VHH binders against q9y6x5. Designs and how they scored, part 124

Target 1, 379 residues: q9y6x5
Amino acid sequence: LPPKLLLVSFDGFRADYLKNYEFPHLQNFIKEGVLVEHVKNVFITKTFPNHYSIVTGLYEESHGIVANSMYDAVTKKHFSDSNDKDPFWWNEAVPIWVTNQLQENRSSAAAMWPGTDVPIHDTISSYFMNYNSSVSFEERLNNITMWLNNSNPPVTFATLYWEEPDASGHKYGPEDKENMSRVLKKIDDLIGDLVQRLKMLGLWENLNVIITSDHGMTQCSQDRLINLDSCIDHSYYTLIDLSPVAAILPKINRTEVYNKLKNCSPHMNVYLKEDIPNRFYYQHNDRIQPIILVADEGWTIVLNESSQKLGDHGYDNSLPSMHPFLAAHGPAFHKGYKHSTINIVDIYPMMCHILGLKPHPNNGTFGHTKCLLVDQWCI
Short names: E, the ipSAE of ESMFold2; O, the ipSAE of OpenDDE; V2, 0.75 times the mean of E and O plus 0.25 times the DockQ between their complexes.

## First folded at step 5 (VHH)

Design v10 (framework vhh_5j56_2; at its last look DockQ between E and O 0.01; V2 from the best seeds 0.00; counts 0 for: pae E 13.9 > 2, unsure alone 63.0 < 65, placed apart)
Fold by OpenDDE, look of step 5:
Structure v10 (fold): chain B 379 residues (1-379), chain A 131 residues (1-131)
Amino acid sequence: as target 1 above (379 residues)
Amino acid sequence: QVQLVESGGGLVQPGGSLRLSCVASGFTFSKYSSYAIGWFRQAPGKEREGLSSISWSGGGRTSYSDSVKGRFTISRDNAKNTVYLQMNSLKPEDTAVYYCAADLYGSERYYTLEPDEYDYWGQGTQVTVSS
């Protein structure tokens, strides 16, 4: 049988949740498979960029989804979560579902993974759901498993996306033990439902399943705010993205704007585009604005409006609080193996290997995941 | 394709017994799953009502409606992918089409006899209790 892979994302599942909360279903999943305890995601640590990095193996500067909110100065186009269906934004890379879809006797399926409801390079998954946050996990799961089981050509790659625990993390903050316990329990139950569904359909033994996330969550506070209005007049710039990484498009001289912002807060680093640290791999794209503001962990950049978020993400990708995890199960994976860390871009070449796909040029390192795979030699 | 097929229905006199069978295909019964198989019935002009359910997890939790408690027994055979409903002391009021259904998302915490929570349904088998 051709290899099959289901990629599941629980948005905003911080890696250390696994240590601080109980996940009986997920732990059982891990026991029978593999765990990567920490996944270093890409900068900025936001939803659209990181999800696209998972499926392309590219840094944000390379795949072109550089934020949840973007602006292209040439075309004057805007990207946002409410305006994400223009292929213009996605066509700078080829996601794995497209690669898979273009193969003979294969098809792809998607349940609301970012970018999957958009024709990329004139290709869209044979099966997909338009994004709708109101659709239950059950319905998403039912569709995915139906497609995996009954499609012709067979679905060999599928994605499943769920908005929690990110939404709740924003609402309650990751340090709210009471509320987050409840939320995370629900997530574990959903994992249980997933496993159960797969077992029921006889897919469990033959389907490779990856459960991962795009980023973590850090605690925010009303006591940790950076008000830009106190540093610069709003008329001097256009705000493309706000917090915790602000993208600034100057309306006046860039240097002047920079000078007004550089000392705005001791808890915020201000970078000209050319001075963005190399480690972020966040420079070589026209969609990155001339000035970037990066707030320290747990600090929120605001204008005159107060943020109601008690948790947020998007910070430095070296911060543990921003890191997700990866668990996997299936014939391609070892049983009972734990790995400390990989880079999020490493997932792509691994998935390509599992599916027998030739990967597009990417920033991942296949060697980082060899120990997870039964057919590879682990050094 | 997931399919449930009921059998064992027929005509029986009051006080008689019947054993219904529900054979599942297209999916596998697993002892590691917390899903449930349930029996329902619908009489002409009446709403469908839940009678009994059994889980596949653990020792198999069972539930019964008050209308059939003490008279009906639900059981399972995992090897045969079959659920049974032993119906004793049948009454004319038991006349209906009997359905088996599967709840694939059931939890050990919540076994329901609510029809809306079941994902797959059989075609039904007619049970008629008459003198």
Scores: ipSAE 0.000, ipTM 0.254, lowest interface PAE 13.9, mean pLDDT 92
Fold by ESMFold2, look of step 5:
Structure v10 (fold): chain B 379 residues (1-379), chain A 131 residues (1-131)
Amino acid sequence: as target 1 above (379 residues)
Amino acid sequence: QVQLVESGGGLVQPGGSLRLSCVASGFTFSKYSSYAIGWFRQAPGKEREGLSSISWSGGGRTSYSDSVKGRFTISRDNAKNTVYLQMNSLKPEDTAVYYCAADLYGSERYYTLEPDEYDYWGQGTQVTVSS
């Protein structure tokens, strides 16, 4: 019957954790499948933008989820991790689960992947869980496997989202070996549980599984703070997002706000929207504010002197610390193959190929991932 | 200094209601932090149990344990630096010392009920549900 795909994200799983920590279960998964050692994600290297880039194959300027916090000046609408349900924000693209379930005799299932509980283009995932961070990995997995096994029309595309190691990465920082080892061991145990559950339910042989992440994590410090209040009175602007990429909506002349900020810190780049580097692909959307401030790696933009975070992400997507990995296993994938790097937008056309779906126009390149697939000529 | 002070405990009849308050101080109260305030309880001879949590910033995302979901409601008043726990349909098994706690190191999207994730604790307030 139709090919099936489960897409799994462990939020904030930095690519080099695989080399610096032990993952017996994930290592076994990789040995029987494929690994992409570094996935170059999209700027801003934040949760909502990158999860939507995976499932649309689009840069943020094209899919419209340009940050975890957004403002639309025309409609006066706000978006945040606690206010993410309005389809207005998501409707600039068509995610793969919508395309999939609109096919005859197919449906899609979701366990908390960003956007799957929103009716995008009047279409919500066929089976889904409303986002609730208190729901255990086991319960998310149980729902996904139930839907994969017992749905009519059959579930052919499923997503599963987990908040770690992102939460612990923020709390401890990636350099805290003892705490991160404990956290990452728990993640590996969850991967082991995932594989064993799929085997026990008879799903493992015919299911394609991608395990990936949206971004990495870098070390922060109380010695690396950029205090905006020391550079500009906040009566001069509306702050849409703060760190490590601040989104600034001027209340006075834009050039005046820019001039107050441009020399605020040598550890921060200040861009007028039209001057944002082309390599970010982060310019051509009205949700991108007139001025952005981009902190250097490990620097935190604050409104005061205090920060409790020891790790953060959202930095320049050229930084290896911001890059996740991708591992995959299943009938579509080679066994024991390693690949150095792909772009996160390349995942979408690959998934469309696996599922036999026609991709929407996107920024991904199928050729970048074809060596992972058994049905493709790699030369 | 980070401080948490609980109040509103006492004696209540089974099926009754009680509202706990937790006044917080010494925090930086920014919507750009992943602060969470949680309610916990500890009955004699038992381990500390997470009941509910709420974010300090943003729209106030909430979490509930299965043992209190539908009976307890967490809320906050940012202007007063106060988090509340409205406790309805109280049972003798709810008898415990109730604590509020702060997780100042949380994630943008994650609000835990695990006691080990909370670094700052109040002194507790006794709740007794008599039969």
Scores: ipSAE 0.000, ipTM 0.312, lowest interface PAE 13.9, mean pLDDT 88
ESMFold2 (binder alone), look of step 5: mean pLDDT 79; pTM 0.825

Design v11 (framework vhh_5j56_2; at its last look DockQ between E and O 0.01; V2 from the best seeds 0.00; counts 0 for: pae E 16.1 > 2, unsure alone 64.5 < 65, placed apart)
Fold by OpenDDE, look of step 5:
Structure v11 (fold): chain B 379 residues (1-379), chain A 131 residues (1-131)
Amino acid sequence: as target 1 above (379 residues)
Amino acid sequence: QVQLVESGGGLVQPGGSLRLSCVASGFTLSKYSSYAIGWFRQAPGKEREGLSSISWSGGGKTSYSDSVKGRFTISRDNAKNTVYLQMNSLKPEDTAVYYCAADLYGSERYYTLEPDEYDYWGQGTQVTVSS
């Protein structure tokens, strides 16, 4: 039988949740499979960029989804979560579901993974759900498993996306033990439902399943605010993205705007585009604005408005609080193996290997995941 | 391989009773699943019609067609992976081949007696009601 892979994302699942909370279902999943304890994600550590990095193996500057909110100065187009279906934004890369979909006797399926309801390179998954946050996990799971089990051509790659614990992390903050315990228990229960569904349908032993996330979550506070209005007049720039990484489009001289912002707060780094640190791999794209502001961990950039978020993400991708995890189970994976760290872009070449796909050029390193795979030599 | 096996059919007089059994194999029936098993029948020269369904999850939500309401009762034994159809007050018009079927992709929010929604079928058992 051709290999099959289900990629599951629980948005905003910080890696250290596994150490601080109990996950009986996920732990059982891990026990029978593999765990990568920390995944270094890409900068900025936001939902759309990182989900696209997972399925392309590219840094944000390369795949072109550089934020949840973007602006292209040439076309004057805007990208946001409410306006994300223009292929213009996605066509700078080829996601794995497209690669898979174009193969003979294969099809792809998707349950609300970012970008999956958009024709990319004139290709869309044979099966997909339009994004709707009101659709239950159960319904998403039912569709995915139905497609995996009964489709012709067979679905060999599928994605499943869920919005928690990100939404709750924003609402409660990751340090709220009471509320986050409840939320994370629900997540574990959903994992249990997933596993049970697969076992029930006889898919468990033959389906490769990856459970991962795009980013973590850090605690925010009303006491840690950076008010841009105190540093620069709003008429001098257009705000493309706000916090914790602000994208600034100057309306006046860029240098003047920079000078007004560079000392705005000791808890915020201000970069001209050309001066963005190389380690971020966040420079070589026209969609990155001339000036970016990067708040320190736990600080929030605001205008003359108060933030309602008690948790946030998007910060420096070297911060542990921003890191997700990866667990996997199936014929391709070892049983009972734990790995310390990989880069999030490493997932793509691994998935391509599992599916027997030739990967597009990417920033991942297949060598980083060899120890997870039964058919590879691990040194 | 998923398999459903019916038993309990036979010849009965009008007004009599029969209990049909459907044993499911090849998949795991769990209390956590929203799967459904249904009973259908097909008489000679007639279309297959849904009679009753039961959810495998929770309290076991049941549905009945109007033609069998009050006479037939569907039940389940999760431990035995078995669904039962108790048929009382049988009539000559109840003569048919009776089938059990499984809907493995259903939701507790949507239960139907439409044959096309069911994924797997048993071989059927003959029920004949005659004096």
Scores: ipSAE 0.000, ipTM 0.242, lowest interface PAE 15.4, mean pLDDT 92
Fold by ESMFold2, look of step 5:
Structure v11 (fold): chain B 379 residues (1-379), chain A 131 residues (1-131)
Amino acid sequence: as target 1 above (379 residues)
Amino acid sequence: QVQLVESGGGLVQPGGSLRLSCVASGFTLSKYSSYAIGWFRQAPGKEREGLSSISWSGGGKTSYSDSVKGRFTISRDNAKNTVYLQMNSLKPEDTAVYYCAADLYGSERYYTLEPDEYDYWGQGTQVTVSS
């Protein structure tokens, strides 16, 4: 029987929520499986890029989803909420569900994971839901479990995406203990529902389940605004993305735009593309604009001073506030094992191993995850 | 101070149309800020129901409940700080008080139609579809 894997993301689940809040259901899940306390994600620490990094094992510069808002100078195409379905944007990599369903007697299922409703390399997830934020977690779970139990060829890889705690993290900020406690309790209840459903359907013992996230969340404030309009006139550039990593396409000489921006605020770094730090792995793609502005943690780049969020992400991926966790349970995984850290790109080669798939070239290191797996020598 | 004012309600016959307006003041609708404006209704004896929303992040994507999908259309006019609900093919079960609401501190992704996610509410406008 080929192994089966369900990959679950709760968007914006910061790693230290696990130690600062109560999660009876998630802690029971961990006790019978594994925990990676700290997952170092990819820069920029945004939703679309990091979800695609999980399923491709690639840095953003290599898979081509470099932000939630993008522009391609050659084709003049824009990527945003209204233009996120064009395979052009996604085709620089092959996500694991495509590789999986090209195997004999296998299919893939998806409930809202970024990219799963797009025909990437002319291949869309075998079973999927078109993205709609109004669809409840219960309905997403019902569809996924139905497909896992009732499909021919069998579904061997499935994804499930949920918007929380990211939405509430933006709304309240991670320091709002009262509201975040309520939100995170609801998330734990959903994890309880997930496990209960898998047990009732007879899937729990033979299905591998990964529960992870794409990034964390940091506190923002009206005291920590960087007003871009105070530094540079709109006529000098096209704004491709704003905060906390602004993507600037100059309309005039690039050096002149850079010089207007470089002293704008002590609370952001201004990079010419060739000067972006190598540790970001965020340089070698045409979709990365000629100038980027990287705000310091908790600072917000604005055009209008009165507009801002209470929590945000997208900052430097070395920041602990940007890092999620990973928990896993199933026949492939040890029980009761805790691991300190992996890179988010390491998840892809581990998943390929579990499913018996040949990974595409990627940036992950299988050795980083060997100690999670029962069939590996941990040396 | 944030204010939302609905208008355009009234009495209409089955199969008719109405256009609701929601004028927002005390904030501006910006394509660079994460927030949503939604339309809700409450019929006598029923819970408040989410009908449609429009988010401002990433080009203003829309959501619709199954009960109004294909009949109702949400739209916006940034210059007028106004969100519209065009209601076509009205039925007697559409009789309710209609509210607009705002969530000014939301996620970069689409907002749900959940009333609990909205912090500011209009006073409502009555729509009556009479046989």
Scores: ipSAE 0.000, ipTM 0.238, lowest interface PAE 16.1, mean pLDDT 89
ESMFold2 (binder alone), look of step 5: mean pLDDT 79; pTM 0.830

Design v12 (framework vhh_8dlx_2; at its last look DockQ between E and O 0.21; V2 from the best seeds 0.00; counts 0 for: pae E 9.1 > 2, placed apart)
Fold by ESMFold2, look of step 5:
Structure v12 (fold): chain B 379 residues (1-379), chain A 125 residues (1-125)
Amino acid sequence: as target 1 above (379 residues)
Amino acid sequence: EVQLVESGGGVVQPGRSLRLSCAASGFTFDDYAMHWVRQAPGKGLEWIGNIYHSGSTFYNPSLKSLVTISRDDSTNTLYLQMNSLRAEDTAIYYCARSKIYYRYGDWQTSYFDPWGKGTLVTVSS
């Protein structure tokens, strides 16, 4: 019988929320399983790129989902609301659900993980939900558990995505203790419901469950705005993405555009593509624009408008505020083990090991996660 | 169902103070940032400032010393206090709610929806 894995993401769950708020249900899950206190995610620290990095083990430059808004200069395509399901964007990598369901006697299920409603390499998740933010967590969970229990061939890999605490983190900011405490309590109750449902259906003892996230959240302010309109006319460039990492396609000589932007604010770094720091692994893809602007933590790039966001993410991936956590429980995992840090790309080879899959070439290191697993000698 | 109603406008002499109100209904007022915007005769819209649901305020730098924005979440009411009024402060004053679209943790735009119908302030002798 092949092992089973459920991968759960609560979007925007900053790692230090675990220390600063109460999570009775999540803490019980951790106590009976494993915790990685900080997961170093990939730059740019945005939702689409990091969710795809988890399931491919690749840096953004390698899997091609380089931002939430993109432009491909070769094909002249824009990644947008109407064009986010075009397989063109996703086909530079093979996500784990595709590899899984191509094995004998296996299928994959998905409740709204980014990319799971796209036929990547002509292959879509065997069971899936089209993205719709109005679908409740309970409805997503009901579909996932039904598919895990009742499918032929059996579902051996499943994903579940939830939009919180990211949505509320943007709205209130991570420093709003009153509102974030209310939001995070609701999330902990959902985790309690998840565990209880798995127990009642007889899945709990033989299902491996990973609860993780794509990024954290930092506090923003109207006092920390970078107004591009004060520095450069709109007619000199095409704006592909805005904040906190702006993607700039020059319409005039790029050196002139660079020179206008480099003096715009001491609170952002301006990079020509060839000068992007190597530690970002964010250079070798045509979808990365000739100039990027990287705002300092908590700063917002705007076009002469106020910002509604009190929290944001997308910043330098070295910032602890951008880091999520990972917790896991199941037969593959130790009980009561805590680990300080892994890279988000390390999750993919670990999942492949648990499922008995041959990983595609990737940037993860299996050795970084071996201490989490019962079948590995740590020291 | 969603409504914003400004009041407190009228004729006022230069150098005086005036307090405007905005009554909100049909939405969870506590969840939104609220804004004041004005339009002088023959001119474009000018943003005055905002107040977040946290109570934090931000102002147009040119008006910062002249205005104070507050909110009362128990009565769903937004306020604008204006001091030392001048003839150039003659305008229609609007309150507005911030609107956002959310997709996978990505805000599409930040803009005002809805707007009130405005209240006229005339600063003259």
Scores: ipSAE 0.012, ipTM 0.299, lowest interface PAE 9.1, mean pLDDT 89
Fold by OpenDDE, look of step 5:
Structure v12 (fold): chain B 379 residues (1-379), chain A 125 residues (1-125)
Amino acid sequence: as target 1 above (379 residues)
Amino acid sequence: EVQLVESGGGVVQPGRSLRLSCAASGFTFDDYAMHWVRQAPGKGLEWIGNIYHSGSTFYNPSLKSLVTISRDDSTNTLYLQMNSLRAEDTAIYYCARSKIYYRYGDWQTSYFDPWGKGTLVTVSS
């Protein structure tokens, strides 16, 4: 039988939650599998970009999902969390479910992973759920496991997405120990349900399962605000994305807009597109706007009419608070092995290897994950 | 039964302030976004602003400087504070509820249900 892989994402699960809270089910999962303690995600550290990086192995500038809110100046199209269905935005890359779906005697399944309800390169998963936040984890899990178990052609790759702890992180802030403890316990229970379901169906021993996340969460405060209206008039620019990385489309001379913003706050770096630091790999795409503003960790860029979250993400991808984790279990993985760090783009070539797929050109390094795999040498 | 009841309307002089109340029953604010909408005579509906379950508020930019939305969870009451009222602010003011849902990093609202019956505010000298 062809190898099978289930990729699970708990949105906004910061890596150090594992050290600060108790996860008996997840720890048991890890004990029988592998753990990468920190995954360096891609800049910007937002939901759509990082989820697409996981399944493409590409930096954001390469796969074209450069933010949760985007604007294309040529087509005048807008992308947002409420307007994400146009293949135009996704077709700059080939996600792994499409690659898998196009293979003979294989099919893909998806439960609300970003981009999975959109035909990409005229291909959509054989099985998928339209996004609906009201659908329980249990129902998502039931559908995924049913497809994994009973489909013909067999589902060999599946994705499962869950919105927590991101939603709660935004609401409560990651430093709210009382509320976050409750939220994280629920997540651990869901992991328990997942494992139990797989065991019940006889999938546990043969299914490779990756549990990961797209980004972390940092604490925000009303005391750490950057008000753009204090620095520049609204008439001088269009705001494409706001915080913590603002995307600015000038309506006047770009240099003038830049000069008005460059000293707006000591807690915000202002970059012309060509001056964006190379380490971000966030330059070579037309969807990146002429000016970007990057707030320091925990600072929020605001307008007079905007509200503030208690937690946020999207900051510098070198910040530990932005880093997710990766755990995995299955026949492809060692048991009881822990690894310190990988890049989020490294997940793609690893998944391709597990599934026996030829990877598309990507930014990942397969060598970084060799120690996780039983069929590879680890030095 | 879910119900919204607006109060506090009446005749006021230009330049004055007024606070409207919306008493909610049958549900709690924690699971919903609450909105204020008004309709001037002979005009369409105008969205004033809302308050989310998190306490975050958003306003119509044209009205931002003149209005403040707040809530009291202990009394399950929504408020609209209006300042420096003008003749053009004459309208029926409605409170409405919307469901909230999370989608890929953002909280969104559904259609309004239910609506209050509204309270008339007349600004006249």
Scores: ipSAE 0.477, ipTM 0.806, lowest interface PAE 0.8, mean pLDDT 94
ESMFold2 (binder alone), look of step 5: mean pLDDT 79; pTM 0.805

